# VH-VL binders against p22468, part 1

No score or structure here was measured in a lab: all are predicted.

Target 1, 194 residues: p22468
Amino acid sequence: MADIPATSEGSANTSEAVVEYQQPTPEFLQRKIYFLVDQLRTYHSELPENLQTRISYDLLTELANCVLNDGIFVIVKALMELQHETERHLIKIRMQAENEYEIEVAEWRSKIKDPEELRHILGLMKIKHTKKLHESDTKIIEILDQKVNDQQSTLQKAGVPGFYVTENPKEIKIQMFLLDFILRLSRLKYEPGK
Structure headers, positions and changes below count from the first letter of each chain, unless a header shows other numbers; antibody chains aren't numbered by Kabat.
F, E and O are the ipSAE of ESMFold2-Fast, ESMFold2 and OpenDDE, as the mean of both directions, binder to target and target to binder. V2 is 0.75 times the mean of E and O plus 0.25 times the DockQ between their complexes.
[cut] marks letters that were taken out.

## First folded at step 2 (VH-VL; framework fv_pozelimab)

Design p0
Fold by ESMFold2-Fast, scan of step 2:
Structure p0 (fold): chain C 194 residues (1-194), chain A 118 residues (1-118), chain B 107 residues (1-107)
Amino acid sequence: as target 1 above (194 residues)
Amino acid sequence: QVQLQESGPGLVKPSETLSLTCTVSGGSISSYYWTWIRQPPGKGLEWIGYIYYSGSTNYNPSLKSRATISVDTSKNQFSLKLSSVTAADTAVYYCARESYGDYVFDYWGQGTLVTVSS
Amino acid sequence: AIQMTQSPSSLSASVGDRVTITCRASQGIRNDLGWYQQKPGKAPKLLIYAASSLQSGVPSRFAGRGSGTDFTLTISSLQPEDFATYYCLQDYNYPLTFGQGTKVEIK
């Protein structure tokens, strides 16, 4: 994605700059990579045995190198925020349909005095509601599938190892665990001497 | 290994709010969906709802007006509040981890019995 | 909501028997079905996910089959520790729904 936030150092003529940007030493980066790999190996050990064989040590090392750049965490967090909003929206669509149905049923119960006519109308309403829920469910699945594809594409474009477009559930599962690993790493602070 | 442990009062009075907490250990709560499931005595299992660490929730429509699930990532815990309880809410309450994709509930708490009685 | 119906509600069996439990969904759920084992006083335990995939640590005598609306759980040679209640669960759509359970009792 082109819209990646970057750290700015300000202008070259900033006379009131308190702290200048320092390049990390090779020793610092090497220690940080070792720390990240150690964390990733801990996460890996929690996986079912069949998934442990599918996620190699080399992949974990590549992932550690990738997340040395904090910009990757910004991308992943943005994608997760978008995922949560999309998920909330889809859940609301489903629940709104159910709520609207209940309200409509209550309104018809209050309007129709004849039991036979009410029974007929409520029967039609139930059929209509069931069809609407089925259509909604189908769209939700399509949106979720597209969402997964969009996330895979974005992460692949960003150069995150292990991500690529696939509709294979087993491959998606591996990518979901890798995404979880990145999110867990994003909550950790690396302190020298660990 | 990931472990889940329920805690909260075992007795709740009718009309009051049932409050339970699930403590997650051996893994971060900032991944997966975290879920509540209940089982009334002699009956089957009923899914209550889930939460993701961001606060995103989904509830069983039968309980949505009364149920609230919240998460505290700093304590690695998530909680269930169920308002306006009646004897019908007497059940063993389980917390569980829900995955995306191939499998659903891979880890469960031991369950905690909540009795609704005066 | 997707309704899950299990058959039978209970059965009596002897050690070494082949046991088959059926689960039927009220609509197509692809292969989004899991099987859970629950022993008295214990939490349910995942046995099978994605209709046919055996969970790590679960004995190979447990096998799941099916897709769409019709699913089966088979225990090829029942062991003493297998006497329990078994539940199917659809994870195709929310709300997630369980079957009513099948109790496997000693004959």
Scores: ipSAE 0.000, ipTM 0.420, lowest interface PAE 18.8, mean pLDDT 82

Design p1
Fold by ESMFold2-Fast, scan of step 2:
Structure p1 (fold): chain C 194 residues (1-194), chain A 120 residues (1-120), chain B 107 residues (1-107)
Amino acid sequence: as target 1 above (194 residues)
Amino acid sequence: QVQLQESGPGLVKPSETLSLTCTVSGGSISSYYWTWIRQPPGKGLEWIGYIYYSGSTNYNPSLKSRATISVDTSKNQFSLKLSSVTAADTAVYYCARDYDFWSGYYFDYWGQGTLVTVSS
Amino acid sequence: AIQMTQSPSSLSASVGDRVTITCRASQGIRNDLGWYQQKPGKAPKLLIYAASSLQSGVPSRFAGRGSGTDFTLTISSLQPEDFATYYCLQDYNYPLTFGQGTKVEIK
């Protein structure tokens, strides 16, 4: 597929030439940082008191500086979309297992004529299905834990302050709020005053 | 590992009832289906019927009028009685685990088989 | 009852040969079919369940295929211990029914 990127690159280069001549000034970037820090302080003020003490204003300032690179928003959005897709896929697998169970139940009802025997086998089938769902759920948790680790690692390597690999629920919760802050910032448009 | 062993008389007279017992060892008879299968000399396999450990039974329609399968969970045994026998009932009789609910297999364990000859 | 038709009734083969046995059900049985091996004087042994699933401890040269009404058992490279009679069994509905058997004999 080398031909398609080359054609696309031609159009992108024309756009990039325009963008290059419109690059932000140091003064613009400084004002944008102040705007972002102010927004982050507002988000911070909405947190429960115990979490406010865990997220320093220094961290917020570092985060504001980090997201001046628009690439960070792209990375975060891509990770969120991948997480959503993974969760959707796992739900689908679990729903499929439930559907197969219902089909099996219907087949046993048609196959076994004795009511007592049917009652016993359906009881065992429910136990077997519950055990299968538990094993499936355990595997799903392992997959999700791995995805959390991958996301933490990706964000740490991208230089996003406050992100690192951890299994500590309290630290994960802090990272979730930081991720939400970044997503909220990605929806804002900064327009400098006249 | 589960093992099954058939026992009973090797010779039965025409019109009498043949009676066979299967002893299960190495595992519990409870919560499983148990079956009898027979094979006339030089011929193929014929499923006779099953018993669930609760006492519930199902029989091959060709044998239902003459066959009775019973279970004794305290002895870890199940048995077959086949009434009004004829020379056509001469066969090797096997006991086997019918359906293992947990694994989903049919006939995963078999006895060695016992020859029953119907003759005067 | 579901009639199981097995073919051929017998075949002669040499060690190393590829052997194929077929089994046809009189109605759709999904993948509810098993294959059993019986050596002279012994009880049958489960080889394949659910049409294509190899039972633990059974050599990989045995393979089952099919669904619905048409099924095959293939032995990719026949070994001396494989000379036996093979039976298919439908476990879709009661009464359970076996094919008539295929005897695999030494050439």
Scores: ipSAE 0.044, ipTM 0.570, lowest interface PAE 6.8, mean pLDDT 86

Design p11
Fold by ESMFold2-Fast, scan of step 2:
Structure p11 (fold): chain C 194 residues (1-194), chain A 117 residues (1-117), chain B 107 residues (1-107)
Amino acid sequence: as target 1 above (194 residues)
Amino acid sequence: QVQLQESGPGLVKPSETLSLTCTVSGGSISSYYWTWIRQPPGKGLEWIGYIYYSGETNYNPSLKSRATISVDTSKNQFSLKLSSVTAADTAVYYCARDIYYEGMDVWGQGTLVTVSS
Amino acid sequence: AIQMTQSPSSLSASVGDRVTITCRASQGIRNDLGWYQQKPGKAPKLLIYAASSLQSGVPSRFAGRGSGTDFTLTISSLQPEDFATYYCLQHYDYPYTFGQGTKVEIK
C-alpha cells in the first residue's frame, strides 16, 4: 500500500526511497510523545470506571510511541472508512428488502378484491419477508464479524499495542475504545509553540 | 470454499429450449441472489437475471419473455431455461453468486452453448 | 436501461505502467458499481465493489474511485498477471448492465 511520492520518477530514481519529511530530532520525538500521552490520558479519564482499570497507563504510553509512525493513522483511517462503508451497504440491503415488501403489499391490496383472500396472501408475504430479514441479518452479523477479525489482524501486524484477534465482546469493546483514541489523535496536529 | 459449476448440453437446435443447471458446493444455496450471465464469443458480458433462494426472480427485459430461472434448495442447484433459441443465443453461460452490496463474488467456470442445426 | 460506457476500449501497456480505465453511467448510480477482471478463457473475477472497496484477496495496486456517473479503475504498477479485459457493472437498477470492456494488452 505504499504511496507514490509527489512528482514521481525524480526522487524515485534514487537507490533509496526517501520519505519527504525532515527527520525528527530525539528532543522533538520526546516532546511529541509527552503530548500524545497527555491526550491519551485525557481520553482515558472519559472512559467508564470499569474500563479505566482495563486500559493501563503503560498501554497508553506504548500506543503513543506506536502512533509516532504516521503510517498507523493512515491504516486506521482506511480500516474505519471501509467498516463504515460496509455498515452503510448492509443497512441499504435491509432498507431495500423493506421497500420491496411494502411495494408488494401495496400491489396485492390493489389487486385482490376478496378481503379473506387478501388477508391470507398478506400473511404469506409477511412470513416470506420475515424469513428474508432473518437470513439477511444472520449474514450481516457474519460479515461484520469477519471485518472485525480482519481489522484486528491488520492492526496487530502493524504493531499497534492492544490489538489481537478475539471474539470476546469485552475485549472487542476495549479495542474499539483504543481505535477511537487513535482516530482522535489523528485529528490533532502537534505544533511546538516555542 | 464455495464453488459453482455449470452443466447442460453444449449444443441446442434453433427454436428449442436451452437448459442449464448450476450446482453450488462448499456452501448453502439458502441465502443470496443467484444469477446467470452470458458472453457471446469475443464479445462482452450480458446479465440474464437472478433468483433469490426463496424463489423470487428478476430478468433482463430483453430476455424476460424467454427466460426462466428456478432454484432447488434440496439439491443446492439453480437452473436457467431459455426458450425459442436462435444463433444469437450462442454464448458462454456463467452462473454466479450475487451478494447484493458486494456484487458477484463467486463465478462458475462457464459453459459454451452453441445454437446450431 | 442504464448504459455503461468504458474508455478506452483497449490499451497497450508495459509492466510497471500506471493504467487508468474509466466508466461512465448514463444516469446516477450512487456507488453501486463493481469492477471485474477477465483473463482469456476464464470467468470474470470481482476486484472492487461499491465503487472503491477492494475485494478480499485482490492486490492493493488496484483502486476504484468515483460516485454518481463517473468512475475510475487504476492499476498503480501493472504486473504480468494483470493483462486482461476489465468490465464495470452497475447494480443500482434493473437490468444490471456491464460496460463494453477494456482490454489491457501487453505492449
Scores: ipSAE 0.000, ipTM 0.414, lowest interface PAE 19.1, mean pLDDT 82

Design p3
Fold by ESMFold2-Fast, scan of step 2:
Structure p3 (fold): chain C 194 residues (1-194), chain A 117 residues (1-117), chain B 107 residues (1-107)
Amino acid sequence: as target 1 above (194 residues)
Amino acid sequence: QVQLQESGPGLVKPSETLSLTCTVSGGSISSYYWTWIRQPPGKGLEWIGYIYYSGSTNYNPSLKSRATISVDTSKNQFSLKLSSVTAADTAVYYCARDWLGYYFDYWGQGTLVTVSS
Amino acid sequence: AIQMTQSPSSLSASVGDRVTITCRASQGIRNDLGWYQQKPGKAPKLLIYAASSLQSGVPSRFAGRGSGTDFTLTISSLQPEDFATYYCLQDYNYPLTFGQGTKVEIK
């Protein structure tokens, strides 16, 4: 039973596995929360006036408490990287379809010597390609919508305040700013007395 | 304390459909991607596909025409069906959790499926 | 599909040795690479993700490096429990692809 411990499902922090766990003092945690809230209030002050009223200070306090768990930063960064990668991948799929079409057209031009027959074949190929692109674009939109839904769901399950599944563009925009706040906090180091 | 357990028949006849289920315990199936990976005896690992708990799937193109992954959130299970099997499908099949596309953090112990008449 | 090539396919080493395994991607994959350890008859175990991030519970003697196309896994002082097969996995693009594996066996 002296096996190396497996990753706990309840633990989001995997970066410091070799560091001995030390209980933070209540004073340290309170000062860190105060620091985080102060940073979030600074970010909040940079928002357009109409958005400032939609993001409450209570929400910022809840967010500060949430990100005391460094695992939240890992989750948010992973989701942002996954979304970026998914978008890149979907763009590559569409570009690949375009490239394959151009290659196929070139092959037909090399094989068919009769101009009228070639015109007919290329016309059919263009219709087929246009339909394929439309189907591809529809799937891309579905995948992107699903990714937004998945991101919202994952963050809600992780207990991040302000995140829930929604199709309301105004609510999505608020969530985008909250994600930016979290990412900005993840780039900061809290060093007491500095 | 998340645990994954594969279950299903260890022997499948050629041309039939192999069907495997992965039971998730110690945690919810919701909010994660779940994947199937296989390993033929003495060979390396091959990714089969994933399912997000909402039903969204993606498959290895080499298996897409034959593979179907489904999820049952009420039972905390997800399943793989692979149709028209041949001897080449003989492998240990693993289920695993895909944490946000970064890595596979929890694995089942694997189940050997032999395709033989 | 992105091809992952590992070198060597196998190596023999003694306890206390420094072991290095390499993994090469057929195209740039940024840092989207993981390393997995598999012991005979067992499921693979995650060691490293994002090319260099050590999974919780994994000993510090394991280290990953690299970006783009060339990656390495180093075991700084081989222990008896480290004799296993190691696989790299790119998670940059679908389908996800594994290297063919490197077997680390006792001299």
Scores: ipSAE 0.000, ipTM 0.423, lowest interface PAE 18.4, mean pLDDT 82

Design p5
Fold by ESMFold2-Fast, scan of step 2:
Structure p5 (fold): chain C 194 residues (1-194), chain A 120 residues (1-120), chain B 107 residues (1-107)
Amino acid sequence: as target 1 above (194 residues)
Amino acid sequence: QVQLQESGPGLVKPSETLSLTCTVSGGSISSYYWTWIRQPPGKGLEWIGYIYYSGSTNYNPSLKSRATISVDTSKNQFSLKLSSVTAADTAVYYCAREYYDILTGYFDYWGQGTLVTVSS
Amino acid sequence: AIQMTQSPSSLSASVGDRVTITCRASQGIRNDLGWYQQKPGKAPKLLIYAASSLQSGVPSRFAGRGSGTDFTLTISSLQPEDFATYYCLQDYNYPLTFGQGTKVEIK
């Protein structure tokens, strides 16, 4: 006897599948929250022991609920892109300073024929260049500090748990791990119909 | 003194590629950033992108899919290609050198500009 | 992208007048702002960089002020050669963005 239609042998078990729907149901959202919390707990388990005690499971649950809003991923990705652009710009500034120095050195080597006098002049130029790089590095740090502050403020205003303006290195490190968690979640893919 | 001069066709048909070259004289193209900026008639300035003499580029996101900047250090030139042009690309195109002083970038030398009209 | 808004879009002035142009950034840009002058049919010319630093060869009547989001360019005693369009430019982050321009016209 041929069974033409598939027979139902029990309730479908799709508890581990995450599927996007045009209009999310309460059941879909609940399963998605469970999935996100499980992912975040896995990420949490990879942290150093001292950081695990500082990031609570309550915070992870709040974060999972927050990222149900797809707009949060858009904000985080935009901030990451702005940070990368800023870092590239700062690298460009330092590279320009190094290149100007090399050009000046080459010009002096072409103009000064006395080896002792050239050595003395290049020594003075090295001192001048080192001072300029130190001043540039100080300003770069100020720019990066302001960028971190702006990022913290933006994420706090968007309601992302765990983000607030702080200069405490320990707190900044925790926020960096939370940002990484959000980015990792944003890269997860769902297979429709499976 | 360093001088920049744009060259290329002043008329381009819609859907074709706009091609411009900037010739640098009075100084080396090496170790500097070189940029393209445009200005539609009666409007403001828009940054297109830059190239470093090594070939590293960065583009305005609004033009990134269509813009390509290249450099030829042997000819002391850099060039802009903008594909799939429309009437909205009609503008005076400037080439400029980007310099850094006290951690702030600025354009210290500019070409005279060349008008490119996109018309059938 | 960082939006730069200039005010006014145009103004009329007489030789000897004090002229002030304002530029506002949509977010903090520190002092990473330049001012450029453009005369009809000519390329723009750098006047001020780092918000307040006068470019070599630019007359001392030009002065820039501000930091963060609010910036001004002041011409203390307008000269005939100063009738032009003025643009601010932020170089804090890519893409680089200009203000829409302020045209300074003879009264």
Scores: ipSAE 0.000, ipTM 0.443, lowest interface PAE 16.9, mean pLDDT 82

Design p7
Fold by ESMFold2-Fast, scan of step 2:
Structure p7 (fold): chain C 194 residues (1-194), chain A 119 residues (1-119), chain B 107 residues (1-107)
Amino acid sequence: as target 1 above (194 residues)
Amino acid sequence: QVQLQESGPGLVKPSETLSLTCTVSGGSISSYYWTWIRQPPGKGLEWIGYIYYSGSTNYNPSLKSRATISVDTSKNQFSLKLSSVTAADTAVYYCARDSLWFGESFDYWGQGTLVTVSS
Amino acid sequence: AIQMTQSPSSLSASVGDRVTITCRASQGIRNDLGWYQQKPGKAPKLLIYAASSLQSGVPSRFAGRGSGTDFTLTISSLQPEDFATYYCLQDYNYPLTFGQGTKVEIK
């Protein structure tokens, strides 16, 4: 759990033995599960038609039970924040390459007065820049693929239903929607008696 | 509007390697699956395989030992190589965008290129 | 591999006719079924995805129905531009498999 101190109280399922107050009742947890399942069924109904048949209601029920442990939300949010930071970093790498190219072009334009010589040099620079962007893009794709693997592994180890390491694109797509469902649930608040 | 165009030799000798390239324009090759499909003269359609822009591939088991699909994101292209060809490989070869995982099928196709295998 | 069987192999129809084409899967494929139209010398075009969803720009006279193993494509009031070969495709499992095609010819 990256965002929770080790000595902090966990969710009811993770750290209930260490809390010094009344635990949630079975009735409360059952009502919360019904609320979560109802939300998940709404999300399920918004899926593309062929994905609706690939995500079973049994899986959604297992997911609802899993996220009763609020620590799962902490893990998912941490993973998404890490992904956003990685994406920002990758964008900066690409922008740096682009900016360096523009600076170099401007320098050559100011130094070379012969139009034919300048045209030749700029042509060579464009070829070099294109190769550099290709190399950068290849590294970005590799990092993004590794990030997907890391997410799958982390969520599988956390016991989240439907998550496991896979290269199957249909399975990855299903996991992406399940991840979105978890994130949407994390933004909701269940308030009994209201 | 996304457009796909196949290119490559129209004639290949038996036992040699068939090589085709698909050029994507009007959109990025990134974030999609791309596929090759063939159609022998007067016959139906056969799926060959796909590639994700990251390099991940999957092939029809009937062609897996001979087929290789690759992608070049810098050129917005993906390619098919089919080794040890015979007359049975004579077909119109199509490239297409694979949107199956988004709930759609093959939504954009190239015009197709005829490849004849003969001596 | 999942076998897709289309019937009939060919049919003759007149402009204004209602045409129905059937596609049967050798096992359950839920609604993971697409329909494609191919005119002579041209690439196939997507008409319907997820068994019943019309692709953008496809005329409303085309309708797909079915789930599991039995699927139909119906063309209400056939138009001159509809004379073509139609293929179904299952995208439930790899390898992806097409039906053998149904040719809709002028009567």
Scores: ipSAE 0.000, ipTM 0.427, lowest interface PAE 17.9, mean pLDDT 81

Design x14
Fold by ESMFold2-Fast, scan of step 2:
Structure x14 (fold): chain C 194 residues (1-194), chain A 118 residues (1-118), chain B 107 residues (1-107)
Amino acid sequence: as target 1 above (194 residues)
Amino acid sequence: QVQLQESGPGLVKPSETLSLTCTVSGGSISGYYWTWIRQPPGKGLEWIGYIYYSGSTNYNPSLKSRATISVDTSKNQFSLKLSSVTAADTAVYYCARHYSWEGAFDIWGQGTLVTVSS
Amino acid sequence: AIQMTQSPSSLSASVGDRVTITCRASQGIRNYLGWYQQKPGKAPKLLIYAASSLQSGVPSRFAGRGSGTDFTLTISSLQPEDFATYYCLQYYSYPWTFGQGTKVEIK
């Protein structure tokens, strides 16, 4: 059986005691919201002019309220870690393809002594290399697009304002800046101690 | 990494002052809110109050007239004094750390039983 | 003071079961709610904060949902180590108040 049967209710409090209790902590939360909004307005002012009109002050206020729940920071950081991991992998495979190409070019330079014949062969190899990069990149781009879709969906379901599934590059850029704002806020510590 | 340990007398006489200390190790007391919570035997949890490392305090109104929380940053400790105790103050007393901007308690001491009896 | 009412007071369950515990606030508290697990003779452990955010190191089988006045804690597949008493805590307004607790017992 439960060890706590009855529900405790709050007792009547004196006005002074209630006022003293509420003023420090509710005031702290209100001050934190003001601080967060001020930080977001600073970030907003650093945006290109065309993006400043796309991100409203109402959205910034909603975002400030949203990030009072620090679980949002955990979600955003996890998504960014996954994005960085994917970007690092993409860079690695492209570097490997480029290295293989340079090795192949060097081999042909050592085998073909006629300058005209070598030029023609290297031209064909460049075309082949470009095609291979495009084919490789297509698969990785598909993976990245799926991850972006998953990130947008996750943030939308978490109630983060400004996030929704979209393939529009302009809208994705706005969401990227909003993610940056959230990350910058997560690096700040609001501690108003003297 | 960060650990909290309560210490103080396990037995206090009625009408006297209950005094407990929480020692913080593995991290600095500065920059955080620190709280006291109690649990009478077989009952639920009751929040007593908190202190910010700068000395700012807030108390449960039911205990405000008797409770005092203080901090000593040089010793990495904070303490609770509860005056005019009665049998109703018999409980396991816990100290805990808050999130910097949220009220969630992420690190707790193991608790110390204080019995109020003659 | 904000009153927190938990239901049920106790429940019996078997390993592998899905367990749901409910917590209701007497007034709106937004998402300022945490869930704590307490095993006999031990200090409470934070499981979830801000209604739905899983504390680091806590198994993903624990999930919190809700906002405003109605909140739930779900354990998707109960493990032997999950038999404990669970408490909700509102930290929206002072004094911070805990629910009365829900004891999860073995069937």
Scores: ipSAE 0.000, ipTM 0.403, lowest interface PAE 24.7, mean pLDDT 81

Design x6
Fold by ESMFold2-Fast, scan of step 2:
Structure x6 (fold): chain C 194 residues (1-194), chain A 121 residues (1-121), chain B 107 residues (1-107)
Amino acid sequence: as target 1 above (194 residues)
Amino acid sequence: QVQLQESGPGLVKPSETLSLTCTVSGGSISSYYWTWIRQPPGKGLEWIGYIYYSGSTNYNPSLKSRATISVDTSKNQFSLKLSSVTAADTAVYYCARDITIFGVSEYFDYWGQGTLVTVSS
Amino acid sequence: AIQMTQSPSSLSASVGDRVTITCRASQGIRNDLGWYQQKPGKAPKLLIYAASSLQSGVPSRFAGRGSGTDFTLTISSLQPEDFATYYCLQDYNYPLTFGQGTKVEIK
């Protein structure tokens, strides 16, 4: 039960400078929203014809308002970096399987001198390799599906319009384009004037 | 290789629930979408719905109020229940593996042989 | 729902003929289209996905073309085993919808 008594007298000498925090003006934010919407409309025009009808201009306007919060760009970039690392790892796993297959093929070529015997054995190795790749790809799909689910959950919790948990590939495709739009916006520098 | 086999009663009375099971062999049910498709005698194909191995489903709106698809990963099976059946539900019912390539395409690469379900008294 | 219309509903052909079947979508579906072959009493078999990609094990005489709303399936030299009903399927949006089918009959 040790209490630390409050000090009634503080130091008169402050060593820290006062920092002024300035928030954007309403006019600045309005101009930035118009800029962002114009950029999004350009991105929208580049979409396949069928997706243009599925991504409404209302959604683009909501997205523009959402990304006024710079924190959204930080979240999206972090998720993309995590996704790239995961994809890099999965590519590495597949490359290792391909390398092991090539090594095994080379070993059989060095041991079997009869062309007919070699052809038969290489045929069996190809079948075995194809089966192994299929099993590996199935596991890779599981990992990627989980990553997509995690990304959807994170973006939904952050309040990003158009994002929600779904396993519907058509809806996931739309979310991929929205994510690309956000990334493209994050690379732009907004400078008012002209 | 992967094989699918439908099973269930071939005759269902009007107003009852049609129940079919698809057994997957030669491969895991995990990490794939699985679909039900039907074909009334002499007519074309109608997509009923899909289930992802995690349990997520999507149904044809024409059947959504009556259709339920479920999955049992421990038995490597998925099932279709269709309630309140009528003569219009008489069809060959197929189960199929639903390959969904993210951002590219969706298609059915392996099919069961189909099972005829007749709805009559 | 996206409506898929096939033309013709049926056609008669001889072995060795070039056969073309068309499929039209009620709206743009990009290349999200597959072709399926169904022989009497059997389950459908995937021939082509993504409008033009030939499924493994399918003979090269089958070819798909098209994008947007208009698609074709061509059989360059019809074989006896090709007499069947052919269905297109759009996989652009749910619900997935099939065309009504085109029956290829022996002449």
Scores: ipSAE 0.000, ipTM 0.467, lowest interface PAE 14.4, mean pLDDT 83

